VHH binders against F-box protein At4g00755. Designs and how they scored, part 25

Target 1, 377 residues: F-box protein At4g00755, of Arabidopsis thaliana (Mouse-ear cress) (q8lg03)
Amino acid sequence: MDFVNNLDTDTSLSILSCLDDPSDIVRASAVSRSWRQFVVKYSLSKNLCLKLFHQLSNVDHIIETSNDRNGESSEAGSSSLMDTRLLEKEHRAFALLARGCMSSPIESCIADAIRASSTDNYPVESILNTLEKRDRIGRTPSYWSSTGQHKTTVPESLLYKLIGDLCLITEVSIHPFQAYFQRGHPIYSSHYVRFRLGHEKDNSPHYNNSQDKKGEPGKSSIESNYVWTYTSQEFSMAQENRLQSFQLPEPVLCIGGYLLVEFLGRVQTQEMDGQYYICVSHVKVEGRSLAKSFRVENVDDNGKFGLKVLSYNDPKKMEEMDAEAGQDMDAEAGQSQLRNLEQLLNLLHRHPLDVVDYVWPDESDDEYAESEDEAEP
Key: E = the ipSAE of ESMFold2; O = the ipSAE of OpenDDE; V2 = 0.75 times the mean of E and O plus 0.25 times the DockQ between their complexes.

## First folded at step 10 (VHH)

Design T5 (framework vhh_enristomig; at its last look DockQ between E and O 0.01; V2 from the best seeds 0.00; counts 0 for: pae O 14.1 > 2, placed apart)
Fold by ESMFold2, look of step 10:
Formats: C-alpha cells, sequence, structure tokens
Structure T5 (fold): chain B 377 residues (1-377), chain A 119 residues (1-119)
C-alpha cells in the first residue's frame, strides 16, 4: 500500500512539508517509486533547504559536471520532459546539500589567513600566526598584532578563507595574546568581538603605488572587496589568556567562503608608547564543510550564484538505494512504517483545515498521473 | 637583498601553454602573500592570481580555469601555468610580494617577463 496514492495531493504536501530532517526526505524517496516521484515533483528537498537556510534562495541555477554533458542534455524533448529533468537535478542537488548541512562532521573550517586590517612589525606579527594554537614556538612569540592607536574606538579585523565555498559555521574561538615578556603581563584583547560571513566581491585589486615600502595597509580594501551576508551579535570578550569560544545562536550557512572577525573596543595600552593594541594568538572556526560536494560560482551583484555539484558522495549507492526501495522492501519494517503513517493520516483527516491551509508557494498545477509505484503492491 | 625574478615568457600560438616562474630570494614564499600581475601595452596593470601562505589560491575571472598558480617551497619559487592562451593574454607578467596581507600595499616587484600570444 502506498498512502500518497490514497490521499489527495494537498494533504500529502501538508504532511510531508512538515519534515525537518533530510533523512526523512531520503526515507520518503525509498518507500516506493510513487513516493520518490512525489518528492521530486513537488520539490520537497529544495523546499526543505530553503526552510532551513534562507540564503539558498539566492541559488540561480545548478551545474552538474558529469550529467550536464551526458544523454539528457542532448534531447529535444517536450516542455514536460525538460521540467522533469530540472526537477530531478534540483532533487539530487538539494537532497545532498540538506544531508551535508545536517550530518557532515564538525571540523575546523579555516583554509587560510587572508589579511588583517593592520599589522605591526610585518611580517613577523601577521595574521598567519593566528592559525597556530600555541602562543610561542620555542622562544619566539606567536601572535598577530594590530598597529597602535591612540583612540579606543578604532576597530580591527582579521579575514580568513574557509575550506569551502559552502560551509555551515557553528562556532568561532579566539585566544587573546598575553605579552608574557612585558611588565605586568598585559592581555591585548578587545571589549567585544563580532563575526561576519560572506563572499569576495572583487578579485582584481587596483594597482597600488606603495612600491616604495611606505604604504599603509588599506582598511578600506576589506570593506570594499567583500560582501557580508551574515553579521553576528557583538560577543563580550574576557580579558583572559585562554581560548574563548563563541557559539553562534544558530548555525549559519556561509556562501562564498569568507569569515571576518571584528575586534571592537581597545582595552590595553603598551607601556612604551602609550598606544592601544589588539593581539591574538589563535583563531579557530568550526562547522560542517560541504567542500567535497559543492562549489559556489559567479556570485553576482544581487547575491545570486550558481551551485556546482562536484560529487554526490557515492551516487551509485544512492541510485541503487532508490531502485532497491522500489522493489525490495522488508515486510515487517515497511508495514510498521505504513501503519505509523496511516495513523498520522487518520489524525489529519479529523483536522483537514489545519493541514490543508498550509500553503506551498511552488505547488504544481500539473497532474503527475503516472503511478508506476503500484507495480509492486 | 630581497628580490623576485620572473622567467619563462616567450611567444606562443593561440591555444598554447607556457609556465612562468618567480624565484624569490631574501625571504620565504611560504610565509608571504605573492601574486601574479600583468600589464598589456597601454593598459593598467591588473591582478591575475594569488597564492596564500596556507596554499589557497584565487584567480581573476578572465583567467579562471586556464591558469594555475602554484609554489615549490623547497625551491622558494612560484609558478604560473598558463593554458589555452589567447591573444588577450599578451602582456608583461610580474610577480609581487604583498605587504600586510593587503592588496593596498606592495614592497617588492619582479622585473617582468613578456608573454606574446600570436593573433
Amino acid sequence: as target 1 above (377 residues)
Amino acid sequence: EVQLLESGGGEVQPGGSLRLSCAASGFTVSSNYISWYRQAPGKQREWVSRIYSGGSTNYAESVKGRFTISRDNAKNTLYLQMSSLRAEDTAVYYCARELYGSDSAFDIWGQGTLVTVKP
């Protein structure tokens, strides 16, 4: 028995649109061929992704590296056939994306240190040192230092590239530097820290006449060359020599692969010159990387981009799972799943207005009349 | 003395390939930010590619997919592998060390190496 064949489309959509877990979409696709066709036809994987991560509304198109060149792209089929190819492509890509966002392991997400808003004693005290978790290597201190400032209100920032164009970020950790070699062992943290996630706007930097080695680093280059699609709250930073972890209120999907750490409010002066500094010995960023599966291409001025699929993480296994589910179902496990769904459907029949009032913005007016899933039961 | 020395330029047919080298002396390439730039006759100098200390790379849109920047830390040398060359790629190619991890400040440039792609 297949309940999507026994229930009207609006009620089935209402029930399935309540799924928040990508695994439930995969299980729904595995119940029968009619379930899979239903999930694909009504874009349930895409809609789940949009529900979880609104930034994905900026996906303009999907690029599949192998499938776009094979077979189906050469067909001159009808509009219905082309719509089916589009829906299948979207299903594959968004199902993979949702799975990666929910189940990929948590890992360190920094690939490279890009630049700082200022750097004292360059290159010795550069942002690169923040990738080392120790505050010294042998006898040599390891930290980034800003230049000095007379005012406490001048911010500083550190810019990092993430390990992929598409990373789900959960936590940023920062270790302020304590100058153990200075009188009083001062700690050069800031009052607050804030995080921004986004993408690079312009990869063609203007030629700079600072060939004379007297140019000051341009703080405007960070502001003018990057677009920040997420900005966190300001987190209070303790004046303590320890790794301080700042959990984002919710995981954030970073499109384009850049993180900016902003330091707000200077606290500590250096005794010798009376100027305020900010110094950091380590920065760590944790999240779920989708770098093995996806690239982001050509982010435009409106924030729209192409989502390129690099690998389906064993697409043969996923294809075989769909085929086996349509033909090979464990009788007891399958019957238990069907009874649970039938009980839910019976409850919803008692309250059809609450369920039917749920609105899908992308409902199809086309009938999906093919019922190939009934060949099994 | 801190120095950058480019080599490997020359003439090539359209669709051909060249590999440029940038040998560094007086500093280590792995602790610095080094970029390739190019300047066509009568044009402003434009950025081509950058490699960061951790090995991440960036490319200008005009060369993406055709050019590959790399480095050999043991030889203290950067490379720019150019493929599918076009007439529009004709330029003098320079490598440069960026100060402060900033595209607003540079302290060392090489002398340049000419690449000519025949029309």
Scores: ipSAE 0.261, ipTM 0.675, lowest interface PAE 4.6, mean pLDDT 75
Fold by OpenDDE, look of step 10:
Structure T5 (fold): chain B 377 residues (1-377), chain A 119 residues (1-119)
Amino acid sequence: as target 1 above (377 residues)
Amino acid sequence: EVQLLESGGGEVQPGGSLRLSCAASGFTVSSNYISWYRQAPGKQREWVSRIYSGGSTNYAESVKGRFTISRDNAKNTLYLQMSSLRAEDTAVYYCARELYGSDSAFDIWGQGTLVTVKP
């Protein structure tokens, strides 16, 4: 039943606005020309995306690459035609965005480790170690360590760059580090962990190779340079040497591609100095990247930004095309490899811990000397 | 042979300064975690300061702002510059190589050098 043509506009809008799945809006737009025109005219795809992801309210304009301009002749059409073209562009972009948010594969979303609020032994105990899944590389421990604090209330944070300017984040996993080389094998976890998602304030590509310069209060610089558009609840972290997964209550669209992990409430003291430390062996972020389809451009001081559509093509076809174009992306992979090499070099410059044969105390087989009860004759 | 040798201990007045040295042989100081410890008469040995292979430094709260740990890579020597010395700083000072960071096993100790702060 073609209710769009048979009902008044308000009733039709009310009905179609009950759709809570972006894919249903797209399906509705495919029903007929009149349905499509209705969906486009009333920006139903955009409105639903804004309802699902409030961060998209800061989309100032949509930018399409010139190649997807099939034959829209630059004829100075009437104001009404321009408005229709804009609405069509919005519909295409938000329909693509909705599809990406629903259908993009769940993958690791960390591109890089940017900065820690503090580091005890830089670069040996750097945030870069948290990119390694293992808590050991050969004989060398792999972890990030905060500086020591006398107060348990002093928080720490780790800042990461995500793989895309738009990422739908679903889960963050943290592996607290157990210092197996210390007496009692203490776990330097926190009581709680909290997550923030956001963007950098200055679009200046600060190639801040901000090596964790000793002494900059990492918190003040992070807070000054980033805008956090989402802050999670505090999650309880177990005092366990395992990867602990924290599912966000709902998928969160990160605009700008930065994640802050905050550690709240220090738990473990170091015996020698009596200070509290936080140590992490690994951080994992899972979600859906839209990096193949979208970029964020010109984030202003108000958080408004341009949404650039890179391609309306299937991301799989783009992987095939990028595999052919693959010479130039070797530079970022090269920087990741260089950082991995720097990390490896930093690990190699870690003197091989002389194998202190941790004489694991041989579990002396308590030979239960079966007392041969000499049966007296 | 791997060895640490402390020197520079002596008597000093309260408020005075003293510089201790720890010469390493058989290994490179800049590639290791090296700490200063001290033991006062009748007390337990306590950690004083550490320098990491990366050059980062840490201090016990009791000496923070008064003591400075440093190294000369060319001399393969660790130093502890002590200032504003107090009677409570009287101890035998030891340098030790740590395996990996604080509270790790110690594999090499010096013989120690005595610092006495007397009025």
Scores: ipSAE 0.000, ipTM 0.271, lowest interface PAE 14.1, mean pLDDT 81
ESMFold2 (binder alone), look of step 10: mean pLDDT 82; pTM 0.816

## First folded at step 12 (VHH)

Design U1 (framework vhh_7mjh_2; at its last look DockQ between E and O 0.01; V2 from the best seeds 0.00; counts 0 for: pae O 12.7 > 2, grease 24.3 > 24.2, placed apart)
Fold by OpenDDE, look of step 12:
Structure U1 (fold): chain B 377 residues (1-377), chain A 119 residues (1-119)
Amino acid sequence: as target 1 above (377 residues)
Amino acid sequence: EVQLVESGGGLVQPGGSLRLSCAASGFTVSRYYMSWVRQAPGKGLEWIGRIYSGGSTNYNPSLKSLVTISRDNSKNTLYLQMNSLRAEDTATYYCAREYYGLTSAFDIWGQGTTVTVSS
C-alpha cells in the first residue's frame, strides 16, 4: 500500500518521521519515485541526520565537486527548479552521510598526536609514544608522562588529530602506564577521564604552519585555540595496567577532526619527589571515518561550515579499492619505521651527558630474593 | 644523611690493578641496585656494571673481562676491582644507587674518585 500517495502529507510525514535509522530513510527513498520525491521535498534525510547529530546544524551549505555537476545545465530555471535542485543535492549529501555513519568500517581514527598539556622529559616521554600500542619498544619504555604536581587536582590533557574532518566516534581507550622499572611498579593513572571533540578556531588551513613541532608541550592552554562541540561525562579510570575502553553514551560526530583527552584527579606519586604524575602508554580512538566522502570547509566564527562532498561512491568500495591499491604500499610499515626512526633520533639527540648506556635488567633477573628476614626469636 | 663516598683512586701503571671502594651511609647498600659509572676526560658517562640486591652482577660487555663488582654488607661498602688497566681507563669513577624514576635511573651519586693510568 503506497501510503505516500494515499495519505495526507502530514500523516505521511508523521509516519516517516518515526524512522530513527538513516538507512531506513534511504531505503524509503528507493521504494518509488513518489517516495523519493517526498523524502527529497521534505528533507527527511537531512532532518534525521540533524536529529541524530546536532553538530550538523552548523552546516551552512553543501559543496559538490565539479565532476558531479554534469547534470546541472546552467539554464536559469525557475526559482522552483532551483529549490528542487538544492533539495536534491541536500538529499544526496545527507543520504551519503547517513550511509557513511552506518556502514563505514569501525577503525582507528587517530591520525596524529598534536600536543600534551605538559611533558616531564621531552621528547623521551612525549605524547607521540601514546600512538604506540606497546608500553615497550625493545627494552625502552614507551609512554607519555605529565610533569609532576603536588596537587592532585591539576588536570592534564592530550590533543589528537583525527583521520578526517568528519568522524563518528564511538569509543576511546586509554592504557595507563605502569612504571615497571620503579619500586612497587606504580601505575600512574588518573581518577577520571573526559573527552572533548571539536575543531580549530582559526579558519586558516594550517596546511603550512609546520612550526608547531609535533609533540611539543603547548605553552598556551590547549583550550584557547580550539572549539569543543562535544564534551563527555567523566569516566572513572581504574588504576590498572591495561587498555581501558570508554564507550561514549552515543556515537558522536566530530566536526573538524580534533580530540582532547582530559585526565582528572591524580592518583599516584613518584617516590623520589613525592609528586603526582599521569602516565599513558597508549591511546586508541575507534569510530567511523567519513574522510573519503566529506571535507569541512570555511568554518566561520559562529561555527558554521560548508560540507564538501568528495565522492558519492560507496565508502566501502572506496576502502576495498584502497586496500587493493595499498597492498603494494607498506605505508603502515613506513610510518612505524618513521616513528621508530624519530624515536631513535630523539634518543640520539639526547645530550651525550645524560645518556648513560644503561643496560636495563632483563625481566628474568627480577629474582627479588625476598630476603626472608628470619626473625631471630 | 644518605651519602656515597668513593675512594682508592690514584696513579697506576699500565697493566696494573686497582680496587675502588664506595662507602654508603644512611642506607643499606645490599637492599639496592648499585652501579659503577665512569667519565673519561672530555667523554660522556660510561656505565661499567651493577650489583643487584641479591648479589648477582651485570657488566658492560666491553668491560666485563676487566672489572668485578662486589660488596661487603658488614661494611656497607661497594667495590670495583679493575685489572689490566690501560691508558683509556683513565677517568673519574662514580658509584651510584639505582633508583628507577621516570627520568632518572640513579638517585644518589658519590663525588667520584679519579684513576689515572700512566707510565
Scores: ipSAE 0.000, ipTM 0.250, lowest interface PAE 12.7, mean pLDDT 81
Fold by ESMFold2, look of step 12:
Structure U1 (fold): chain B 377 residues (1-377), chain A 119 residues (1-119)
Amino acid sequence: as target 1 above (377 residues)
Amino acid sequence: EVQLVESGGGLVQPGGSLRLSCAASGFTVSRYYMSWVRQAPGKGLEWIGRIYSGGSTNYNPSLKSLVTISRDNSKNTLYLQMNSLRAEDTATYYCAREYYGLTSAFDIWGQGTTVTVSS
């Protein structure tokens, strides 16, 4: 059949790609069994997710825990039946993911401070001090400090674990430290800041290689243990004692749950030693964590990973999806088909294109044209 | 004075489970990154895993399915749960406190507790 080849599929996707709201895909899938089957067959929820977040092209497979417990395997063994179950699994997972990326609460997303590229006066001036905005820890000011450098071009970085393996990040905020107790009240900011999002490397023995004998120091470098799949522009930092917010140009889906904050261009020397330092009082990361719904498994060196679904029963997400869905009109064949076509046309009307005169065929079998006979001499 | 004291070691059958404890004194365990490390007889040290200040964990990939690290902040104590033990898991098990930064290292160690897996 001609409509199942790439050209027919691309034409169908072009018509439906005017649906840029995940709730419209949910509505289309709820209109009738034939429209749901079309949404599932042509992977419309997956393709919408890929349009919104290109990082999802690296999903290799879907893993479901809830259905594994309840389901008994069908012994049908048909490749067509197995393909249908795979497509339905993908539809469920990507529909939930799209809803989560659009509607989960925006919250602070840092779970842990992991490492700094350097730390002066360790451990007192460590990265841990950046996790909460506070003026002091006991009798000392609360900030992280790099070690000193003679060159302004030596960068510094702070590494954080996010809440969950799958987070949509919108904004990073940084509060540079002002040494109010030093002459001139210097601010130890940097000229620029840059953000990277990514994951920990698979099968890296970096920590066991760093300790051969009891008491021996040594850890591998941050850059050796992580893969960065997103790198922001460089943002200018002001030399000001305030929380400075850096909105990402688009929300970024972080696969693997790690954030690196890079500080570029040292500004301020310390009077005592004439060396340049970078000091930070607070780092805040805001976004939508999908930790309650998803996990990321087995990220390989090509960036491919398994997407594990932990729960489909998020009451807020499911309630919102259900409230926006149209009614199922699959009652009588003739009138149900007309109502389904009307609902699809209403969805297309909300996102008009020049080429949208397409209507869905009936659920009845379509007849193909007869073959033309050719006479031979 | 800063101390780490491991306990819970002993003899265990292959396939068995064991939970080790590490009681910390002289410092607050949740303010540091803490690790479990083991040393089999005649072998070098093998890092098992770490718990970060916020409670996140990271494990040696070879041991990840075998072990779980947890912490009870009210008791200032770490735990290492080990399952499906084999003879090759026979070792002295240490908890250790680490510095964090570019060249983090273990600066405080316990005396160790010995686990022997044998029928």
Scores: ipSAE 0.059, ipTM 0.570, lowest interface PAE 6.0, mean pLDDT 74
ESMFold2 (binder alone), look of step 12: mean pLDDT 86; pTM 0.868

Design U2 (framework vhh_7mjh_2; at its last look DockQ between E and O 0.02; V2 from the best seeds 0.00; counts 0 for: pae E 17.1 > 2, placed apart)
Fold by ESMFold2, look of step 12:
Structure U2 (fold): chain B 377 residues (1-377), chain A 119 residues (1-119)
Amino acid sequence: as target 1 above (377 residues)
Amino acid sequence: EVQLVESGGGLVQPGGSLRLSCAASGFTVSRNYMSWVRQAPGKGLEWIGRIYRGGSTSYNPSLKSLVTISRDNSKNTLYLQMNSLRAEDTATYYCARELYGTKSAFDIWGQGTTVTVSS
């Protein structure tokens, strides 16, 4: 029975590749502690996250709150122990991230409405009104309106701040506004909508301006202040007075916490002036926030950033663990490893990785180290 | 009850940084124009800047390079980040809700938090 703990790397990878059902992992769970070491050694959590969310390749380093108090600097020195500490740190962070992306509840992810590309009758018809679900409050209509345009090809956009630096976005919903107080009850929608996710540049907070000032249609302030790491397809909008939901093809990890909604193709003229407008009564964004567990730090000009882990556990759970006098820590640790591995295997089952190409060289220890003096490096 | 409570003041060396907080209750910060205002000892009120309903900001030109106003709508809290502080920035700092969207018309004030910049 102990010989299961000595499984070859090829055998372990073959077993993981052959398992079809999550329950099969329970049958193989006799080696729970050795399987955690396997997951850490071959970076399975990190590699799964990178396959699912390419933007995580821009993580330059992991910052743990407890390690910051240790007083040690991360020097490129001691090889074996430092490699192990790095792999353990990465495992903890990426395993937490993967769990958050799979198990956090779906919630509304907008924290603030920031800016529109244009606003008619500011501030009455500003982007802030799109946070309100109702299209009227008493006698007062609630909607954002662009300025008018004679051409249908002039786009408009709405910029929002998300509730955290790290949000997994699944769906954006838009409610076009119907002007119930105008003859004909026109709907001022657009033909298409497109979404962008990204982060602000370092100097964005220093711009002085009134919200929704008239300006160039090119949205130069938004372009100069933000970097978009994801841009969706164009979604067709119906010219209907209802909340319309646009499911992203795959959930998208937004790093930096900003959403841009772009409206393309004006549809409806206003009778009084013959100009095209776009009006929106509500915008809703749904996803899973990881803000309680992570923060993004120091995004540089290349898009690299530090991933700060704020908490691995609920503070209440940590206090309960300390209060337990007796310890069956080996059994508890084994069950925790099994839960983590089951979550990871379910993700691997859905998203097979090229583990052989990556994992093989790392398993082969560099016990055969030799100095090379040959040119042509 | 409508209330604004500032915090985060204290002693800072020249060149240092502080972040002031203003917790709002009884109304929603994001549905109002909010300002920071300060008063140095023996001087009149000086407007620092405003955050608009949508999150855009406007600043007193004399202070623009030193300050950043932000908010956290989930906590209904307004912030003032101050960097590169100088002795002349010693003052009591207030947050205020603007009436009619102008910095000169404030209907609700906080109690204030004192910042002292001294070596």
Scores: ipSAE 0.000, ipTM 0.099, lowest interface PAE 17.1, mean pLDDT 72
Fold by OpenDDE, look of step 12:
Structure U2 (fold): chain B 377 residues (1-377), chain A 119 residues (1-119)
Amino acid sequence: as target 1 above (377 residues)
Amino acid sequence: EVQLVESGGGLVQPGGSLRLSCAASGFTVSRNYMSWVRQAPGKGLEWIGRIYRGGSTSYNPSLKSLVTISRDNSKNTLYLQMNSLRAEDTATYYCARELYGTKSAFDIWGQGTTVTVSS
């Protein structure tokens, strides 16, 4: 039943506004030309996206790359034609956004570790270690450690860059570190964790002022340079040596691509100094990246920004194409090697002479001893 | 042979100052994380402070005002300066090399030097 053509506009709007899934709006727009025109005219894709992701209210304008301009002859069409083109552009962009939010693969969304609020033994106990899944590399422990505090109420934080300017975050996982080399094998967890998502304040093109060494403990409050558009509830963290997953109540669209992990309430003292520490072996962030489809541009002082569409290609198809193209470069191996090289370079830049023989675990000695089960006759 | 040898301990009056030395052999002090630790009679080990490879220091907050850690790279020697000593500072003082990559784990210890603060 084509209710769009048979019902009044208000009734049709009321019906279509009952759709809570952005994919259903996209499907509705594919039903007929009249349905598409209705969806476009009333910005239903945009409105639903704004309802689901309030952070999108700061979208000031949409930017399309010139390659998709195949049809916009520069003819000074009537104001009405311009309005229609704008609405169509909005529909395309928000339909793509909706599709990306619903269909993009769930993946790890951390691109880099930026800064810790404090670090006890830098660089050995750096935030960079939290990018490693393992709590040890060979015989060497891998973890971040805060400075010691006498008060349990002193918080700590870890700042991460996400893989895209737009990421739909669903879950954060934290692995508290157990100091197996200390008496009693203490676990340096916090009572609670909280998450913030946001963007950097000064969208001045970071001139690569290369001076803020990645992982260097910040003297300034990390909070001062960022705008947090989302703050989670406090989650209880167990004093356990395991990866603990904290699911956000709802998927949160991060705009700007920064995550702050806050640790609240210190739990464990170190025996030798009686101070409370927080130590973390690994942090994982899971969600859907829109990095292949969107970029954030021109963030103003009010937090308004341009939403640039990079491609209208299906993000899933782009990933399949990248996976087909990337079968040759084990990108994880390359990133791990780059991180190891960066760690090595950071070690070398501070003291060129301490070539710690990083015994690279020779990957070779996974000789699977095929236990020849000698079947005794 | 890898070893640490503490010296400079002895009897000191309350309010006095003392400088302890820790001579390293078989490894370079400036290339390692080094700590001072003490043990009072009948008490556990207490961490005093650390010197990092870069020469920066960290101290137990309870002792920060009373102690200074330094090193002489030419002598491969670690030092602990203690001021305003109290009876409660009576202990055996140890220098130790921290195990790389660990938090407050030590692989090399000296034999210790005893400090007695008494009137």
Scores: ipSAE 0.396, ipTM 0.781, lowest interface PAE 1.1, mean pLDDT 83
ESMFold2 (binder alone), look of step 12: mean pLDDT 85; pTM 0.848

